VHH binders against Uncharacterized protein AF_1994. Designs and how they scored, part 9

Target 1, 207 residues: Uncharacterized protein AF_1994, of Archaeoglobus fulgidus (o28285)
Amino acid sequence: SVTVGHTTVYYTNVPDAKAEVLAGYLQEEFGFTSDTDILLSMSGNEYEVRIPSSYSSPSEVEESFKVYFALLASRVSEEVFFGSPVKLVLVTHQNDELFAVKNQYSFEKAGRVFVYFKGVDREQAFNLANYLESLVGENYDWDVIFEQSEGVYHVVPFVGINDASELTPEMENSYQSMATELEDVLGGDVVVHLVNFEGYEVAAFEG

## First folded at step 16 (VHH)

Design KO (from R11T with F29S Y100S F105S)
Fold by ESMFold2, look of step 17:
Structure KO (fold): chain B 207 residues (1-207), chain A 120 residues (1-120)
Amino acid sequence: as target 1 above (207 residues)
Amino acid sequence: QGQLVESGGGLVQPGGSLRLSCADAGDPSSSYYMAWYRQAPGKERELVARITSGDSTNYADFVKGRFTISRDNAKSTLYLQMNSLKPEDTAMYYCARVRSPSGRSTTDYWGQGTRVTVSA
């Protein structure tokens, strides 16, 4: 096993150095203040990371946490395991499975802007991340999904509003302007989809 | 973003009440929300309540009408009124500005918190 702060990783079929990187990553990510045991294994080419929680049953896990956990799987894949397949499993303290996700996206970042991408080149994801950072600055936390389908770029920023009734004219103007500008940045048709923290779309803006 | 300052925690008996405060709350015209989170020993940080710039509120299921999030825009202060407190509410309570799902890991808007102890 290996320990960083309060996080101890017990591992099989994984190099010591990888377990140590994971321990540090999760210690920083969750800020554990009490000793916490993480189980790490590899089967085939997929890493499995079991993370304990105080949830008692699957129904207690909020939708917003599931969204976060799914994004985390993609970040762990890229940041700890160099893009390898990762399965994150949320468990009880008795190691009973509550919820599991696999990484679905590749990952790029600029400052605190995190871009999760599929079906586009990494350089395009890098261009998007830098563009967004230029708008909000280096200290703005922002998760954004970036995909292409049927010739259209889909840019999906998470936003801190619950539904369309909370959109202001200023927000609408800003995101419409962004959608238009992104057509030049990405070189094609763009739709910007605003989603809340539960993953529900609250508005869309065509470029 | 300066560090948020939580206050109002303390020791209380089961069934009691406390009101938590958070100074230097965010700008309501921004596309983020203010929230209260809590963390007990050996547990992850969990959302208690959040409020958007449009005053839309959401609560965790365990709250069950016992807590109320609110704010005073004139004082730039966020509140959490906690009633009918139970021993399982014992935790460190944190105020946060949250712009994105992954924002929970940034230390820029987590303070040291305020401690609530219910006859543990």
Scores: ipSAE 0.438, ipTM 0.781, lowest interface PAE 2.0, mean pLDDT 86
Fold by ESMFold2 at other seeds, look of step 17:
Structure KO (fold): chain B 207 residues (1-207), chain A 120 residues (1-120)
Amino acid sequence: as target 1 above (207 residues)
Amino acid sequence: QGQLVESGGGLVQPGGSLRLSCADAGDPSSSYYMAWYRQAPGKERELVARITSGDSTNYADFVKGRFTISRDNAKSTLYLQMNSLKPEDTAMYYCARVRSPSGRSTTDYWGQGTRVTVSA
């Protein structure tokens, strides 16, 4: 096993160095203040990471945590395992499965602006991340999904409102301007989809 | 961005009530939601309740109608009214500004917390 801070990773079929990177990554990500045992294994080409929690049943896991956990799977895949397939499993302290996700996206970042992308070039994902960081600064937490389908770029920032009734004119103007500017940045048609923390769309703006 | 300051914790008997307060330091913003999280000893931090700039609320399932999150904009203060307290509610309680799902773990927006102990 390997320990960084309060995070201990017990692993099989995984190089020591990767287990150590994972331990450090999760210690920083979760900020565990008490000793926490992570189980890491690899079967075929997929890494499985089992992360204990205080939840006692699947229904207790908030939808916003499930969204976060799904994004984390993509970050762990890219930053710890070089883009390899990753399954994150949220478990009880008795190692009973509560919720599991697999990485769905590649990942780029600029500061704390995190871009999760699929079906687009990594260079465009990096350009998007840099553009957004230029707007908000290095320490702004922002998760953004970035996809292309049917010739249209879909840029999906997570926002801190629940539904369209909470949109202000200032928000509408800001995101409409962003959608328009992104057409130049990305070189094509853009739709910006605002999504709440449960993963539901609350508004869309065409560039 | 202002420092978050939690208060109102303490020792209570089962079935009792507490009202937690958090100095918000500003007006509601659509760039983040406010939340209460809790962390019991030896466990990870979990969401209790959240409220958006438009006063839309969400609660963890374990709340079961016992807690109410609210905000008083005139006082720039976030509240958590906790009723029918149970020993399993014993934890450190934190208020937070949450700008993004991945930002839930950053301490840049976390308060220092307030301790709630519900006797067994």
Scores: ipSAE 0.425, ipTM 0.741, lowest interface PAE 2.2, mean pLDDT 87

Design T3T11 (from R11T with V98T)
Fold by ESMFold2 at other seeds, fold request of step 18:
Structure T3T11 (fold): chain B 207 residues (1-207), chain A 120 residues (1-120)
Amino acid sequence: as target 1 above (207 residues)
Amino acid sequence: QGQLVESGGGLVQPGGSLRLSCADAGDPFSSYYMAWYRQAPGKERELVARITSGDSTNYADFVKGRFTISRDNAKSTLYLQMNSLKPEDTAMYYCARTRYPSGRFTTDYWGQGTRVTVSA
């Protein structure tokens, strides 16, 4: 096993160095203050990471946490395992499976602006991340999905409102301005889709 | 984006009131919920109240209408009005930027905390 802070990774069929990187990554991500045992294995071509929790049943796991967990799978795939397939499994302290996800996106970042992308190249994802960081600074947490589909760039920031009824004129102005500027940054047609923390779209803005 | 800074804590008698403030709570692209958490000596940190960027609020069951979360966007300030305080409310109180709410994992950005002591 290997330990970083309070995070201990027990692993099979995985090099020591990768287990250590995972331990450090999860320690930083969750800030564990009590000893936490992570199970890491590789089966076939897929890394499996089992993360324990104090949830006692699948129904206790919030929809918002499931969204977060799915995004984390893509970050772990990219940042720890160089883009390899990753399955994250949320478990009880008895190692009973509660919820599992696989990585769905590639990942790029600027500061703490995290861009999860598919169907666009990494240079475009990097340009998006840098642009967004220029608006909010190095320490603003922002998860953004970035795709190209049917000739249009789709930029999907996660936002802290529950539904469309909470959309304010200030938010509309800020995001409309961003949508317009992104057409220059990305060199094409853009739609910005705001999604809540449960993954539901609450607004859209054409560039 | 600055560090969250809490203030307004102190010593108060049971039944008293305090208003906590959290400075530098700006969120220019509405990417966060804002929240108050507390941690009593020897206990784990627990949610007190949460507010969305659209001002929808949620409270922990133990609040029972005694506390009110609010914010002033012009001042980039989050508030917690605490009324009818009980000794059980004695804790360090933290302002937080919260995403993807979870009752079991903290992925929040935390402030430094302000101490509230409720005793006779």
Scores: ipSAE 0.645, ipTM 0.833, lowest interface PAE 1.0, mean pLDDT 90
Fold by ESMFold2, fold request of step 18:
Structure T3T11 (fold): chain B 207 residues (1-207), chain A 120 residues (1-120)
Amino acid sequence: as target 1 above (207 residues)
Amino acid sequence: QGQLVESGGGLVQPGGSLRLSCADAGDPFSSYYMAWYRQAPGKERELVARITSGDSTNYADFVKGRFTISRDNAKSTLYLQMNSLKPEDTAMYYCARTRYPSGRFTTDYWGQGTRVTVSA
């Protein structure tokens, strides 16, 4: 096994160096202050990472945490396993499965703006990340999904409101301006979709 | 975007009031909830209150009714008004930028904290 801080990874059929990178990544991500044992294995060509929790049943897991966990799967795939398939499994301390996700996106970043993309080139994802960082600076946390469908770029930032009734005129103006500017940045038609932390769309802005 | 800086803590008597402030709480694209957490010595950090970018609020059961979270966007400042303070409220209080809330995992960004002591 390999330990970084409070995170210990027990692994099979995985190089020591990768287990150490995973341990460091999860220690930094979760900031565990109590000893936490992660199980890492490879089944076929898919890495499986089992992360223990104090949840007692699947119904206790918040929808917002499930959204976060799904994004984390894509980051772990890219940052730890160079884009290899990853299944993250949330478990009880007795290793009973509560929730599982597989990575769905590739990942690019600028500062702490994280772009999760599918169906677009990495160069476009980099352009998006860089543009967004230019608006907010290096230390602003922002998760954004980026896809293309039927010739339209879909840019999906996560926002801190629960539903459309909370949308302020300032948010509307800022995101409408962004949608318009992104058409030049990306070179095509753009829709910006604001989603809440449970993954529900709360507004959309056409460029 | 600046670092979160808490202030307004101090020593108060039971039943007293205190207002905590969190400076540099700006959020130009509304990508966060804002929150107050607290941690008593030897205890785990716990959520006190959370507010969305649209001013919807959520309170822990132990503080609802006595504390009020609010913000002043013109001053980029988050507040926690604390009334009817009890000795059990003694803790370090932290302002936080919060995303994807969970009762079991902590992935938030916090300031350095401000100490509140309610005399026994």
Scores: ipSAE 0.682, ipTM 0.846, lowest interface PAE 0.9, mean pLDDT 91
Fold by ESMFold2 at other seeds, look of step 16:
Structure T3T11 (fold): chain B 207 residues (1-207), chain A 120 residues (1-120)
Amino acid sequence: as target 1 above (207 residues)
Amino acid sequence: QGQLVESGGGLVQPGGSLRLSCADAGDPFSSYYMAWYRQAPGKERELVARITSGDSTNYADFVKGRFTISRDNAKSTLYLQMNSLKPEDTAMYYCARTRYPSGRFTTDYWGQGTRVTVSA
């Protein structure tokens, strides 16, 4: 096993160095303050990472956490396993499965703006991340999904509102301006879709 | 955005009031909820109140109408108005930027805290 801070990774069929990187990554991501045992294995070409929790049943797991966990799978794939397939499994302290996800996106970042992308070039994902960081600075936490479909760029920032009734004129102005500017940045038609932390779309702005 | 800095804690008698402040709580693209948490000695940190970018609020059951979370966008400041304080409210109080609410995990940024002591 390998330990970084309070995170210990027990692993099978995985090099020591990757297990250590995973331990450090999860220690920083979750900030565990009590000893936490992570199970890491590889079968075929897929890494499986089992992360314990104090949830006691699947129904206790919030929809918002499931959204976060799915994004985390993509980050772990890229940041720890160099883009390899990853399955994250949320478990009880007794290692009973509660929820599992596989990485769905590639990942780029600028500062703490995180861009999860599919169907677009990595260079364009990095251009988007850099543009957004230029607006908010390097310490602004922001998760954004980025896709292209039927000739249109879809930019999907996560936002801290529950539904459309919470939109303010300031938010509308800011995001409309962003949608318009992104057409120049990305070189094509853009729709910006705001989603809440449960993954539901709450507004859209055409560039 | 800057570091979250809490202030306004102190010693009060039961039934008293305090207003906690959290500086540098700006959110230019509304990417966060803001929250107050507390931690008493020997206890786990627990949610006190949360506010969305659209000012929708959520309170822990123990608050029972005694506390009010609010913010002043012009000052980039988050507040917790605490009334009818009880000895069991004694704790360190933390401001936080919260995303993807979870009862078991937090991956969000925390302030350093301000101490509240309620005693006769």
Scores: ipSAE 0.647, ipTM 0.826, lowest interface PAE 1.0, mean pLDDT 90
Fold by ESMFold2, look of step 16:
Structure T3T11 (fold): chain B 207 residues (1-207), chain A 120 residues (1-120)
Amino acid sequence: as target 1 above (207 residues)
Amino acid sequence: QGQLVESGGGLVQPGGSLRLSCADAGDPFSSYYMAWYRQAPGKERELVARITSGDSTNYADFVKGRFTISRDNAKSTLYLQMNSLKPEDTAMYYCARTRYPSGRFTTDYWGQGTRVTVSA
């Protein structure tokens, strides 16, 4: 096993160095202050990471945390395992499975703007990340999904709004301007879809 | 975007009031909830109040109407108005940017904290 801070990774069929990187990554991501035991294994070509929690049943896991956990799987895949397939499993302290996700996206970043992409070139994901970072600076946390479907780019930022009734004119203007500018940045038709932290669409803006 | 910086803490008598401020709490694209947490010595940090980018609020049960979270977007500042303070409110108070709320994990970005002491 390997320990960084309060995070100990017990592992099989994976290199020591990757287990240590995972321990450090999760220690920083979650900031564990109590000893926390992570199980890491590889089966076939997929890494499995079991993360303990104080949840007692699947119904206790918030939809917002499930969204976060799914995005985390893509980040762990890229940042720890060089893009390899990853399954994250949320478990009880007795290692009973509560919720599991696999990485669904590739991942690019600029500052703390994180772009989770599928069906688009990595260069375009990088261009999107840099454009957004230029608007907000290096320390603005922003998760954005980026896909292309039927010739249209779909840019999906997560927002701290529950529904459309909470949109302000300033927010609408900012995101409409972004949608328009992104057509030049990406070189095609763009729709910007705002989603709340539970993954539900709140608004959409056509470029 | 800079660090969150709390101020306004201090020593007060029971029943007194304080207003906490959190500077550099701007959110130009409404990508965060904002929150206040507190931590008493030897205790875990606990949520005090949360506000969405649309100003919907949520309070911990112990607040019982005594505290009000608010923000001024023009000044990029978050506030916590604390009234009817009790000795058990003594703690470090932290401003936070919150995404993907969870009752078991925190993914929040935290300020450095401001000390509130309510004499007994």
Scores: ipSAE 0.634, ipTM 0.819, lowest interface PAE 1.0, mean pLDDT 90
Fold by ESMFold2 at other seeds, fold request of step 18:
Structure T3T11 (fold): chain B 207 residues (1-207), chain A 120 residues (1-120)
Amino acid sequence: as target 1 above (207 residues)
Amino acid sequence: QGQLVESGGGLVQPGGSLRLSCADAGDPFSSYYMAWYRQAPGKERELVARITSGDSTNYADFVKGRFTISRDNAKSTLYLQMNSLKPEDTAMYYCARTRYPSGRFTTDYWGQGTRVTVSA
């Protein structure tokens, strides 16, 4: 096993160096203050990471946490395992499975702006990340999904409102301006879709 | 964005009132909930109140009706108005930026805290 801070990774069929990187990544991500045991294995070409929790049943797991966990799978795949397939499994302290996800996106970042992308070039994901970081600075936490469909770039930032009724004129102005600017930054048609932390769209802005 | 800085803590008698402030709580693209947490000696941190970027609020069961979370976006400041204080409210209080709420995990960013002591 290998320990970083309060995070200990127990692993089979995985190189020591990868287990150590995972331990450090999860310690930083969750900031565990109590000793936490992570199980890491590889079967076929897929890494499996089992993360314990105090949830006691699948129905207790919030939809917002499931969204977060799915994004984390893509970051772990990219940052720890260089894009290899990853399955994250949320478990009880008795190692009973509660929820599992596989990585769905590639990942790029600038500061703490995290861009999860599919169907677009990494160069464009990098351009998006840098543009957004230029607006908010290097210490602003922001998760953004980035896809292309039918010649249109879809930029999907997560936002801290629950539904469309909470949308303010200030938010509309800021995001409309961003949508317009992004057409120049990305070199094509853009729609910006605001999603809440449960992954539901609450507004959209055409560039 | 700046570091969250809490203030307004102090010593107060039971039944008294106190207003906590959190500076540098700006959120230019509304990507966070804002929250107050507290931690009493020997206890885990617990949510006190949370506010969305659209000003929807929710409160922990133990504080509902006595405390009010609010903010002033022009000043980038978050507030917690605490009324009818009890000795059980004695704790360090933290301002936080919160995403993807979970009752079991925290990935929140928070400041150094301000101490509230409610003592007869």
Scores: ipSAE 0.671, ipTM 0.842, lowest interface PAE 0.9, mean pLDDT 91

Design T3T11 (from R11T with V98T)
Fold by ESMFold2, fold request of step 18:
Parts: structure tokens; C-alpha cells; sequence
Structure T3T11 (fold): chain B 207 residues (1-207), chain A 120 residues (1-120)
């Protein structure tokens, strides 16, 4: 096993160096203050990471945390395992499965703007990340999904409102302006879809 | 995107009031909830109040109408109005940018905190 801070990774069929990177990554990501034992294994070409929690049943896991956990799977895949398939499993202290997710996206970043992309070139994901960072600076946390479908770029930022009734004129103006500017940045048609922390779309803006 | 800076803490008698402020709480693309948390000695950090970018609010049960979270977007400032203070409210109070709320995991960005002491 290997320990960084309060995070200990027990691993099989995985190089020591990758287990250590995972330990450091999860320690920084979660800020564990009590000793936490992570199980890491590889079967076939997929890494499995089992993360214990004090949740006692699947129904206790917030929808917002499930969304976060899904995004984390893509970050762990890219940052720890160089894009390899990853399954993250949230478990009880008895190692019973509560929720599991596989990485769905590739990942790029600029500052703390995180772009999760599929079906687009990495160069375009880089362009999007840098554009967004230019708007908000290097210390702004922002998760954005980026896809292309039927010739249209879909840019999906997560936002801190619960539903469409909370959409303000300021938000409308800012995101409409972004949608328009992104057509130049990306070189094509753009729709910006705002989603809440539970993953539900609350607004959309055509470029 | 600025550093969160809390102020307004201090010593008060039971039944008194304080207003906490959090500077540099700007959120130009509404990517956060804003929140106040507290931590008493020997206890876990706990949510006090949360506000969305659309001003929807959520309060911990122990607040029971005594505290009000609000913000002034023009000043990029978050507030916590604390009335009818009790000794049990003694804690460090933190403002936070919070995303993907969870009761078991913290992924929030925190300020440095301001101390509130309620004693006779």
C-alpha cells in the first residue's frame, strides 16, 4: 500500500507509481481529515477505484454528488491513468457498492476551468478552456461539458441555480454573449446549455 | 474569482446580533452557490446557510429563522445576518463557494473565517 496524507491506496496489478499518484490526487481532491482506505485494481484494461464513505444506502447519495462523481471519473482517467478506462465505485465502510460510474469524457483545463469533451478535437477543447479562462481568470472553478452533434458544438457549463425560474437578465446577457462569441472561437454553430448541479438543463442560448 | 475574506465576527451576549460579511464573493458566470459554514471546537464543520445565484436560500435546521443569508451583487459581497444569538452559535464562521452539495465530502473553496463568540 501507499499513503499520502490521510489517503492510503491498497492496490493489485497496478504499478506503485500510479497508486501513489492516485493517493495524492484523492487526498488533494477530497481533503480527507481522517484515515481513508482506497482500493485500486485493474482488470482487463479498466482501473477500478473503490472510495469508502459514511453513506449507509444508495438513497443517501445526493444527485449532485453523483454528477460530481461522474466528472471525477473522467478527471482521474486523464490525470492519473493517462486516459485509460476508469470505474469509480462509491462504497460503504463494509465495501458495499452504493454508486458506480465510468469515465465518459476526455479532459482539458485552463486554470481551474475544466472542460470534459467527447466527439470534438482536443485542440478545440483547449480553445474553449482558454477562452473561458480569459473571461473569469485562473482561480474560477467551472466545469463545462463540450460535445459536437450534427455539426453543432454543444457547450454545457454547470451553474449555481436550481431551475429556469432563477435565471436572471444578467445571466441571460452573459451567456447569450458567450454563445455568440464562441461561434468565432470554435469556428462553427454553437448552443450553450446551462445545467444545474443535478445535471438538469435550465436554459439554452444559440450563438 | 477573488479571494474570499470574512469579517464582522466578535464577542456578543446571548440574544445579540452580528452581521457577517464576505468580500470578493463575485461570480460573473454564476457557477457557484455561496454558503456560510461554521465549526465549533471539537465539532465537524456544518452548513449554516446557502444561496443560489438566483437568490434561492437553504438553511440548516438549527437556524430556525434567526439567520438570513443575502448578497449584494453590485458589491460582490455575501452577508449573514445573525439574530437572537445563543451560546451554541459560538464557532468559526466561513464563507464558501460551493458546488455539487454533499453531506459527506467537501469540494468547496473556503475563506479564512471569522470568529463569533456568544457568552454571558
Amino acid sequence: as target 1 above (207 residues)
Amino acid sequence: QGQLVESGGGLVQPGGSLRLSCADAGDPFSSYYMAWYRQAPGKERELVARITSGDSTNYADFVKGRFTISRDNAKSTLYLQMNSLKPEDTAMYYCARTRYPSGRFTTDYWGQGTRVTVSA
Scores: ipSAE 0.680, ipTM 0.848, lowest interface PAE 0.9, mean pLDDT 91

